# VHH binders against Intracellular ribonuclease LX (RNALX), part 20

Target 1, 213 residues: Intracellular ribonuclease LX (RNALX), of Solanum lycopersicum (Tomato) (Lycopersicon esculentum) (p80196)
Amino acid sequence: SQDFDFFYFVQQWPASYCDTRRSCCYPTTGKPDEDFSIHGLWPNYKDGKWPQNCDRESSLDESEFSDLISTMEKNWPSLACPSSDGLKFWSHEWLKHGTCSALNQHAYFQTALDFKTKSNLLQNLNNAGIKPRNGDYYGVESIKKAIEKGVGHTPFIECNVDSQGNHQLYQVYLCVDSSASKFIDCPIFPHGGKCGSKIEFPSFSTNDDHDEF
Key: E = the ipSAE of ESMFold2; O = the ipSAE of OpenDDE; V2 = 0.75 times the mean of E and O plus 0.25 times the DockQ between their complexes.

## First folded at step 13 (VHH; framework vhh_7zox_3)

Design k5 (from x4 with S31E; at its last fold request DockQ between E and O 0.71; V2 from the best seeds 0.80)
Fold by OpenDDE, fold request of step 14:
Structure k5 (fold): chain B 213 residues (1-213), chain A 122 residues (1-122)
Amino acid sequence: as target 1 above (213 residues)
Amino acid sequence: DVQLVESGGGLVQPGGSLRLSCVASGFTFSEYAMGWVRQAPGKGLEWVSYISSGGSTGYADSVKGRFAISRDNAKNTLYLQMNRLKPEDTAVYYCAKEYYGSYWTPDAFDIAGQGTQVTVSS
């Protein structure tokens, strides 16, 4: 595979993820915070394609990032089933994506944590008066602008759909340069997960079943 | 352990058709979404198509209207009917099992097999 061009830094809204027909499982460490959590840090090419599994022999080694585990449990929880403490999820992310990043395990996870802190998505939305509440809808452009104002770069907003057919704020994509040093304008945006003009920003109070995009 | 074995690839002329198959084992096939991803020579991976456990399907814009994904749960088999093939469709095609996230994303499916080579050339 060729050298990658940039990272997708993807953060998810747990309440929206779990408000679909697809299964979600809370971590064994407990219910996620009502905050954005890290989904992944993914090397990507400018044409929208991606590398993966660049070193199949590089298994996850907890000793390499033991100092980050508590922070990762809070900020990078697994919602995959079956329920887990995050190690399996992190192993998957490392083996599939991290091995292509040119970073070691510690640097890979630390980088993602740092960019989560730097992006401060929930605060940026709150500053714009956009708050999670069931039944409240916000303009997708307003959401984009609020994040852009805080981060300094235009995000991609991915939506999923609840059982009633409502679009929900599901994930936020930001782009990071290949050296993992700063946010950049995305060379390309994902093609799926299109949102309506207004989308719900739900809380954890209620969950419905519907398929994701 | 999850096993996915792809077959059905080959050399075909532009405008031709191929039907790929993937036999799955090591998990309850019917409970998982399945997908196809492909990798052209010297390029990265790209998503091609998915089929959910409920039978909902999606396609990349580049293959929409030409490719059809289907599944036979009784046979633990995934299919990809490829019609009106183009040189740009030349790639190794991989069958993949659902992991996490939206089905069109890099994290959606896990590759387990060796893939099957599809070559479209005059």
Scores: ipSAE 0.914, ipTM 0.959, lowest interface PAE 0.4, mean pLDDT 94
Fold by ESMFold2, look of step 13:
Structure k5 (fold): chain B 213 residues (1-213), chain A 122 residues (1-122)
Amino acid sequence: as target 1 above (213 residues)
Amino acid sequence: DVQLVESGGGLVQPGGSLRLSCVASGFTFSEYAMGWVRQAPGKGLEWVSYISSGGSTGYADSVKGRFAISRDNAKNTLYLQMNRLKPEDTAVYYCAKEYYGSYWTPDAFDIAGQGTQVTVSS
């Protein structure tokens, strides 16, 4: 069965990936822009469970979405080591999640790209005076309100912890209806990755020690 | 090339205990977080527990206080001790290897084995 209730649409802040104890490697196409990047678009049930790998025969076919590749390199990079061109990451996201979406490959990737543009996260934060800057802290509620003002729906904010133990903005979750047409209020929020009341929003400019491999 | 072989499932009465094992190969076990996910009949997958490479653990609310995850890096083996089992714990349990992102999400872990069936009933 491929009947699911909604998507999580998840975006990641690259500097927060790269300033932890985990290894961080830039894509072979270069260092990502200082902007949110797509992590994934994940079919989910409203009870918090999920489907995956709904068609193990459906391998990624680059010819199906070749017109999107340059945009995906910019907006959907992997920071995992070793460095790669993104096709392995997109193949994983397609096989695990996209095959459960009822969308073809082109529509699946295009939809995620469109929702990144619509969410406009970095600009919505900037409009509220929330900018990436090492050593600055922002109220997590202010971050939520800034995004909600721009998107019309309350996000879930996930934090991680840098190598010095500081909580920081890591991923932003928004929800999309099962027809992949619009943002909706999340039927359920993730239960992990809690933030403190104030969190960092780090910049790439001082995280050179995560350029490994 | 990653292999994960789950074992230790079975039929048990409510209130009983089981210990699941997962033997890993094809990667440096000690360098990765590991987790358990499960799938009940006719339902989707859900995250159960993780253990980081450094030994930090986390649990889904539905199992917290009843399940204990552990690892033996010398044996490349992940364990899940399950106590006070309930009919709601009936599922196939999969051992999973860290992939990407946060440990509680659908993308955190990849399944590679066939899983082990746990059935809790009278």
Scores: ipSAE 0.750, ipTM 0.903, lowest interface PAE 0.8, mean pLDDT 90
ESMFold2 (binder alone), look of step 13: mean pLDDT 83; pTM 0.843
OpenDDE, look of step 13: ipSAE 0.901; ipTM 0.953
ESMFold2, fold request of step 14: ipSAE 0.727, 0.739, 0.699; ipTM 0.895, 0.899, 0.884
ESMFold2 (binder alone), fold request of step 14: mean pLDDT 86, 83, 86; pTM 0.872, 0.852, 0.872
OpenDDE, fold request of step 14: ipSAE 0.913, 0.911; ipTM 0.959, 0.960
ESMFold2, look of step 14: ipSAE 0.709; ipTM 0.889
ESMFold2 (binder alone), look of step 14: mean pLDDT 83; pTM 0.846
OpenDDE, look of step 14: ipSAE 0.887; ipTM 0.947

Design k6 (from x4 with A33Y; at its last look DockQ between E and O 0.76; V2 from the best seeds 0.78)
Fold by OpenDDE, look of step 13:
Structure k6 (fold): chain B 213 residues (1-213), chain A 122 residues (1-122)
Amino acid sequence: as target 1 above (213 residues)
Amino acid sequence: DVQLVESGGGLVQPGGSLRLSCVASGFTFSSYYMGWVRQAPGKGLEWVSYISSGGSTGYADSVKGRFAISRDNAKNTLYLQMNRLKPEDTAVYYCAKEYYGSYWTPDAFDIAGQGTQVTVSS
């Protein structure tokens, strides 16, 4: 197997995650903030393929990143059911992706947290007048440009489809170099849910009926 | 515990056909997206195909028109009909279950089985 070429750094919009046919469960630590949260930091090859499970014996060890747990609970929550404190989700991300990163557990999680801060997605969108609001739609290109202006690199936008067939902002992909030091232009974009020309940027205000606790 | 057991792989000549099966257990099969991913020797994993709980399907460009994914919810079984096989289709094929997210991304699905070897060679 060859060395990976770059990372996908993926952030999700919780309100969009919960506004699907899928079950949504708030973390046991509480309702997530109306902000982007980390989905993952994924090693990837420039041809679109990816490595995974590079060390199946490298189990998650909370003691290695105990100082980060409180921050991770806020910034890297799981919305999967049943409700959890995030450890199962983090274990999955580590075993599946982190073990392929050449980083130790602390560095892997710290890196993701740092890039969340650096990307500052919500603020970048707000600076462009793009704010989460149910029923409001924005041009996907406008969203991309707003993020690009802030981050310096073009993102990939993945969209969900709500029950009414509307596209909504679900995840933002940025690329990080293989050394995990800086954002880069993505060598390749994922094949995930492509967006229409206009997409919704929903808020949690109407999603409570779909949440499981 | 989630279990996925792949079968149906083998050695075939170029232009040949195979039908892969995946028997699922440990979860409500009919409620989840399922898919196939493959890994060629010395290469990374790639998506091959997926099928939603409602029967919507997607295919990688490299297999579109040659492969067909289907499911039998009554039997908890996922299928992949592979026609007009090419040497570049040689890989271990894994059955994949929906995990986190619903789209064609590296983390959308999880692999639980050992896979089945498909070798296309003259």
Scores: ipSAE 0.849, ipTM 0.927, lowest interface PAE 0.4, mean pLDDT 92
Fold by ESMFold2, look of step 13:
Structure k6 (fold): chain B 213 residues (1-213), chain A 122 residues (1-122)
Amino acid sequence: as target 1 above (213 residues)
Amino acid sequence: DVQLVESGGGLVQPGGSLRLSCVASGFTFSSYYMGWVRQAPGKGLEWVSYISSGGSTGYADSVKGRFAISRDNAKNTLYLQMNRLKPEDTAVYYCAKEYYGSYWTPDAFDIAGQGTQVTVSS
């Protein structure tokens, strides 16, 4: 566990992960809910660099967080191919990032789940009239303001590009203090994932197989 | 199992050049984005460069115009040509395989090798 300055807390919009030219795979537990999901809780330095793999011997132990697994399946799914049950993804996030957090496994996963609930992203967007709708575009500044109103801190909005070339809401970055107790203003925002002034907020396809043709 | 073996580092004067190599095994090399990540003494890791499966490239601002990433899919080998080296480029350089998410983030690439030391000093 290295000293670090803050966490990025990163949430991902599943439809935007899955509608690119690379597509995706649903978890073996099933299609994710239409909601933001946790990508990770990542210790970072204020100069933009990061620690990782701070204890290579600290393997994931399911018994340490067994009470959280059903909640993590809903809120922290992997969409990477091939399909998996989530344990591989959580093991990766723990070994790479969690071991640098100064939290034990249960606290690490519980903390991320708590911050997802506290951020309340989908509802905060909905309160501003911003809903997942294919073909509709929203102002990036309106998205930021909606989240800031609910959370109290300005997010970073990362966009990606769907298979038709449209820019869309992909990930939301919020920052958490190094004691993992509260949201803070980000000391530095990520570089990349630029959005235009207006972007899509897509809904899941009505077709459950993204590779169907 | 994924193996990445970096080589080509060394001691070089400011303004000099080095070419790093990374031999990959245990996965279908041509199917993945590959990248370089570095760690200077006493500092955290930072992203340096990526190359897509189709050959598109990107670079951190600090190295753009000086470094060139390339790949040889027939040899399962990734390269980083480093020109006009500066003392600030001193670091262990790691070859990295695509994992998850956007290439500039800590989660985009996984390291599997020991890295290769680059030292830029008079």
Scores: ipSAE 0.732, ipTM 0.898, lowest interface PAE 0.8, mean pLDDT 90
ESMFold2 (binder alone), look of step 13: mean pLDDT 83; pTM 0.853

## First folded at step 14 (VHH; framework vhh_7zox_3)

Design m1 (from k5 with Y50W; at its last look DockQ between E and O 0.85; V2 from the best seeds 0.82)
Fold by ESMFold2, look of step 14:
Structure m1 (fold): chain B 213 residues (1-213), chain A 122 residues (1-122)
Amino acid sequence: as target 1 above (213 residues)
Amino acid sequence: DVQLVESGGGLVQPGGSLRLSCVASGFTFSEYAMGWVRQAPGKGLEWVSWISSGGSTGYADSVKGRFAISRDNAKNTLYLQMNRLKPEDTAVYYCAKEYYGSYWTPDAFDIAGQGTQVTVSS
């Protein structure tokens, strides 16, 4: 019934967003928890292409998901500058991706929140002894295996580069079936943003550059 | 308001070349990464290339060695030199401005223009 093959479900590590040369801005609600946060839930085709903006007239309507806003502020914050309440970020994600999902606004946001809980990324990494700590490096294959053990499917791990040039864990991609009901093996992984063999997993508690502005 | 105006498309034979241009306004061009995204008839979107504010570049595997992205910050203009064109390069090409996240993903760049048609056929 829907015009796409699967979703990427993408979560980001806030410390890795914030310690690049570009820095970040915390949401107006305050510093995010030291946990993965939702980036997006993106309809995709198995050939690596994607749809977008499937209904340009379907503007974000706060009344459709007002009961979720507090939870989304915690789990789906924007770290872009300037600081915001997240509504612009959620509006962008809805208009670009959510309108292509065959879900209404409430279901779209609730589904992403539920998959974050199911993925349990931080705990799955912790169970394998992989914890956020500046100066420590972890094998990318160990990170993948820790997540796979908890979720049942191999993730794609995207890295970025901190202001000193070190590769670090940035985003985790999992795939969801087109009915938005369960994790699946990814039909295709992204071909960019790949990691080397060892990467950092930075901690928020020692990232002082956000305090100096 | 962000404005991106693509030009330079056309009809070419396989093996030919085209140079696409994109004139930008409504934002400080030099501060943002820019990219090219394309859509073939009846297909989804795919990224083609990106260039950071500092001049670092990336390319889809299908175009590496054939396409070259560049920017002229003084003219607020993004370019894509396309060489050795193939029928599978036929698409509408969109200039796109950095939004959020990794340059390889559907969320990395936002389209604002109508694009420019590139047709590669005999």
Scores: ipSAE 0.727, ipTM 0.895, lowest interface PAE 0.8, mean pLDDT 90
Fold by OpenDDE, look of step 14:
Structure m1 (fold): chain B 213 residues (1-213), chain A 122 residues (1-122)
Amino acid sequence: as target 1 above (213 residues)
Amino acid sequence: DVQLVESGGGLVQPGGSLRLSCVASGFTFSEYAMGWVRQAPGKGLEWVSWISSGGSTGYADSVKGRFAISRDNAKNTLYLQMNRLKPEDTAVYYCAKEYYGSYWTPDAFDIAGQGTQVTVSS
């Protein structure tokens, strides 16, 4: 296989993750902030295919990134059940995707954290008057433009579907160059999770039907 | 431990058909979305199709209208009916279990088995 061409940097909206028919469990470290969290930093090819598990022997070593763990707990939590402290999730992301990045563990996780800060998604949306609120709908194009204005590159917006069948803002895709140095225009966007013209931007306040910390 | 065992691959001529099967164990099969991913020689992985626990399905554009995913929860078995096969469908096909997030991402499903080889050639 070829060297990868770019990274997908994917952030998720926790309230939308939990506002589905799927199970949702808050981390053992506490309820996530009402902010975007990191899903992953994924090497990808220009043709839409991806590499994975490039080094199956490279187990996660907490000592390699111990200085980042507290920040990762806040910014990179898992909402999967059963509740966890994030280590299993991070291990999965590292083994499946990180090992293909040419970065060491510390650099891989640090890079993702840095790009979360740089993207500043929630603030960019707020600057455009787009705020999380149950029952409110926003134009998907407005969301894209708000993020583009802040980041300088067009994002891909992925939607999921709530229990009532409404589309909601679930994940934001940005692209990062293969050297993990800067945001770039995405060579290709994902093929699924397309949004309607208007989508919900839900708040965490009403997601109490799932397992809480 | 999660186990996924693929079968049904083989050599077929263009226009032919194959039916892949995947037997799952080690988890409650009916509660998880399942999918198929494939990898052609010298290429990266791509998702082919998925089926939710509720029976909703998705397909890659390249296989839409030709492939059909289904599941039998009583048998813990996932299927992929492949019709009108093309040379570009040649790949190792892997059965995959839902992991985290949406079904459209490289992170959506985990591969656990060895896959089954599908070769489409004249």
Scores: ipSAE 0.882, ipTM 0.945, lowest interface PAE 0.4, mean pLDDT 93
ESMFold2 (binder alone), look of step 14: mean pLDDT 83; pTM 0.844

Design m2 (from k5 with A108S; at its last look DockQ between E and O 0.73; V2 from the best seeds 0.80)
Fold by ESMFold2, look of step 14:
Structure m2 (fold): chain B 213 residues (1-213), chain A 122 residues (1-122)
Amino acid sequence: as target 1 above (213 residues)
Amino acid sequence: DVQLVESGGGLVQPGGSLRLSCVASGFTFSEYAMGWVRQAPGKGLEWVSYISSGGSTGYADSVKGRFAISRDNAKNTLYLQMNRLKPEDTAVYYCAKEYYGSYWTPDSFDIAGQGTQVTVSS
């Protein structure tokens, strides 16, 4: 049974992860797609507090979700250094957050993959004319409205800072009900990571192939 | 392996002060942001404060103006000065090491120690 109020479902923009002064390392499977990727699915309380590590003995068991691994490599890559196959990242997310979710390992990872597909973030932004382009700025409220139009719920937008000091779209938070069945309005938004009124949405590449979608 | 050892907790009356310490080992302390999280009895975890590798700091609204985070990179030690303590500050306080980017989320920091108990009661 569940002992929490909702999930944050968090996706990150790989270019914004990688263009900071810390940089990044691509997964052993190669450079990620120019698309949002999953960071995590995190049980939370409506008062802003959270549970974690609810079963320290529930180690990641690859055989429980082997059918999902190729999809997770695409949609849930690690950009941490050194380059890896993602298993350490998924183990961390499972042990810290997944064990508190009342879902088994397969259901936990499948649920996050399904919500990424349902959120359709990149396409929802494209529909509003908001595209990854170096040097262009977008209104944060326009980004929120574009995502809300497609998802039906207001997201929280987290920004970070590139190596040149520019604020940019980094992570998008959506909320999921405690039964993991649907998006909901967030009971509370995260405390930090606030954006200014206009921010960058950086690209990995300037090649024309990336504009064809 | 990462080790974080918290100390300096205790029983204190409302309005009192405590100074928490955290000795770190098993990683290059100066390269990472560090933070404090706390857990009151029967409650979830709550972010308290962070300090970046460069010394920038942040605080939860509930502790701003009362708590001060600091670090001594030469001693691999993180500190939390807690002043004007209130009963609602009663919790186990954990020293935490940067895991992932942001400094204020459930995934930002990893706990490795047993924490130190702070009890504020008349």
Scores: ipSAE 0.788, ipTM 0.916, lowest interface PAE 0.7, mean pLDDT 91
Fold by OpenDDE, look of step 14:
Structure m2 (fold): chain B 213 residues (1-213), chain A 122 residues (1-122)
Amino acid sequence: as target 1 above (213 residues)
Amino acid sequence: DVQLVESGGGLVQPGGSLRLSCVASGFTFSEYAMGWVRQAPGKGLEWVSYISSGGSTGYADSVKGRFAISRDNAKNTLYLQMNRLKPEDTAVYYCAKEYYGSYWTPDSFDIAGQGTQVTVSS
């Protein structure tokens, strides 16, 4: 095994997560904001492979990051069913990925929160006239360029498919250096989740068929 | 508790074939996407293939056209047919259950079993 080369910093669009045939449950803390949320901060190798579960004995300890919990509830919610307060999700992310990051729990979660703020994805898209609206489609390249203009690095856009078969903006991948200090150009992009030329940027307003808190 | 038990690995010559199986328990198998990931000696984990609950499939470029994923929901069993095996396919293969989000990422699936060793060597 070798040291990891960089982080994938992945943010998700909650409306797109829920606008699928999959189950979706709003957090017990409330309906997510109409904004990108954090999926994870994942150590990765430059060849596309990844480490995981580097310390199985390092259980999540809320006391280590208690000052971040309120912010995490807003910015790092789980949409998985059954509805939860995020702790199980954060535990999974920490044990699976965080333990491989060389960061302690507080630094790991703080880093992800900081990079969410720095990336400011929704604002960057809005600055380019790209706004979430059901039925509206945008060029995937336009989305990429809008984010690149704001962040300074080219993102990877992952799409999922709604119930009608349309591609929609689901996740945005940015890369962070191994020291967790700055965004970098991605050495490699993930496979799968390829987008069509035009993709939907849906709004949360029509996701009433899923469970709320 | 989620249990995944892999089998079917072994030693084969280049160009040979193997069929892996994974028996799942502890959850409603038919409602979840399943996948295979592998780890070669001294290397990180690598996504190999997935099959959704609806039956849609995906493959890593390195195995596309050679491997075929399938499932039998009545038997709670996932399969991976591996043909035209290459030395670079040597790895421990893990059966994986979907966790969160899509099917291609380090966080897409969780492994629970011990895996099955596949060795391709002349």
Scores: ipSAE 0.862, ipTM 0.935, lowest interface PAE 0.4, mean pLDDT 93
ESMFold2 (binder alone), look of step 14: mean pLDDT 82; pTM 0.841

Design m3 (from k5 with K97A; at its last look DockQ between E and O 0.85; V2 from the best seeds 0.00; counts 0 for: pae E 2.6 > 2)
Fold by ESMFold2, look of step 14:
Structure m3 (fold): chain B 213 residues (1-213), chain A 122 residues (1-122)
Amino acid sequence: as target 1 above (213 residues)
Amino acid sequence: DVQLVESGGGLVQPGGSLRLSCVASGFTFSEYAMGWVRQAPGKGLEWVSYISSGGSTGYADSVKGRFAISRDNAKNTLYLQMNRLKPEDTAVYYCAAEYYGSYWTPDAFDIAGQGTQVTVSS
């Protein structure tokens, strides 16, 4: 409904979401795959400002995208506590961002799912020998190059900090044109989330087998 | 229900100062990153500043060195000290809570209040 210049398309690494001091909760549908998951598809202006909540009356209507739900449970899980299905998270993303996208609900969610597939992040990293493994560090420029080779555009890499204080790969930002048809070079990168030169790419598997105290 | 109540805005001359406050309720304030965003007339929203749950701070380039964010977890209150104000700082200022783990991005911005107007005019 609003004009804007581009989208950020943002994916997050679940292990990096969950190994911070705040921790996380797995969806009621189960532990997420060890893969990037969708955070959101966010209309933005090229000057770094953004619109939001462009139709406060456009509540999420499950019947509009019911055919996508199983795919969204896999690819767009919520890790927020308490454990839930995805509907609260998807409602938040739709109301805040989707209503500004000029797409209807089905097109909005389908478009994000298609861009996750097209970005192929985990495979692009794997092709460069960059794999999730606790204790291994990778150059942030190597991560960017691996993704750029597969996608054709330089990503922005956001890091966070695990409970031990290590910087780690957290979110990957790619930019999409305003018609939601293709990846583009980002007109502007997000402010913050610096990584340093070498960062972890953590795995779920070795430290998550125990109950947290 | 999450509530964020902003106050401390007003009319001020260029070069002046204001201190904004935001009282929060309905969530465990100390565990969330908090921030300020603003919207000038006819413009989109923009981040001004954030403060992490651990007290780490960040600022937009346009306000760095002039604004200072702080929090008092015992009072569930977020502050923004605004010094050397410019006409370009004229906007409605909102406090926001981080829900999904991003900083300095559109998704980190959740407004629950009406904001407080800051007008910087000669």
Scores: ipSAE 0.421, ipTM 0.761, lowest interface PAE 2.6, mean pLDDT 87
Fold by OpenDDE, look of step 14:
Structure m3 (fold): chain B 213 residues (1-213), chain A 122 residues (1-122)
Amino acid sequence: as target 1 above (213 residues)
Amino acid sequence: DVQLVESGGGLVQPGGSLRLSCVASGFTFSEYAMGWVRQAPGKGLEWVSYISSGGSTGYADSVKGRFAISRDNAKNTLYLQMNRLKPEDTAVYYCAAEYYGSYWTPDAFDIAGQGTQVTVSS
């Protein structure tokens, strides 16, 4: 048995990440695609609490998931400064969250990649006519419904704020069962980043002032 | 190296008050959202309060109206004023810094200190 109730599977919108006051650095592997990227797969308790750093001696071992690295570079990039190849970010996610998942490193990263594919967020939004475009705003409920229609479960939408003070789509939370097998309805949603009624879904087209490589 | 050093914890009776402090070093304090998380015995970590780099604040429902978070950027110090304390507030309190652009999430608890014990008991 596992000492947690479910996973938060969190994906972020890179353009929104970068369209803030904080620094944004493109990966050394190149500018990320205009698509959702993985933030993490986080064990969580149903009461809103979470475990972390369950095995501090379990350092990241690239040899354990070498076959996934190329895919991870595309789907799980770091936008933190300074620019990196993702290893530091993945190490953080593994040590902080993955060690609590009851999965080995390969299974942990593979699972996250699989759920990104399964969720297919951008396509689900596009199917509803919701496309990234600077200056356009969408109803947050419309975004939720579009994702729900595709995934089959209600997401949590986290917003951040751009330089103009507008809310924008930043992260999408989905819940995964403790066995890491399927999406489920979230027992509880996080407290962060409440969205207004309408939010921006920005594009990278105007974010070229950020550091690359 | 990033360091967070908490202080101000202790034993207090129900209804009492404590003020926690956290001194930060090793990073540009003023550019980061900061917060407090706590862990009660045998339970997981939970957010208590956060303050953005711009000064926006948030509180867990369980502490709203009782706790107040503040920061002094000149001193690289984070504060938590805790009033009307309850036995349920008993926990180790950790100072935390946001790291990967997320506020009030499990992953935001990236940089933390050793914690300070708060015990509320009659």
Scores: ipSAE 0.463, ipTM 0.778, lowest interface PAE 1.0, mean pLDDT 90
ESMFold2 (binder alone), look of step 14: mean pLDDT 82; pTM 0.830

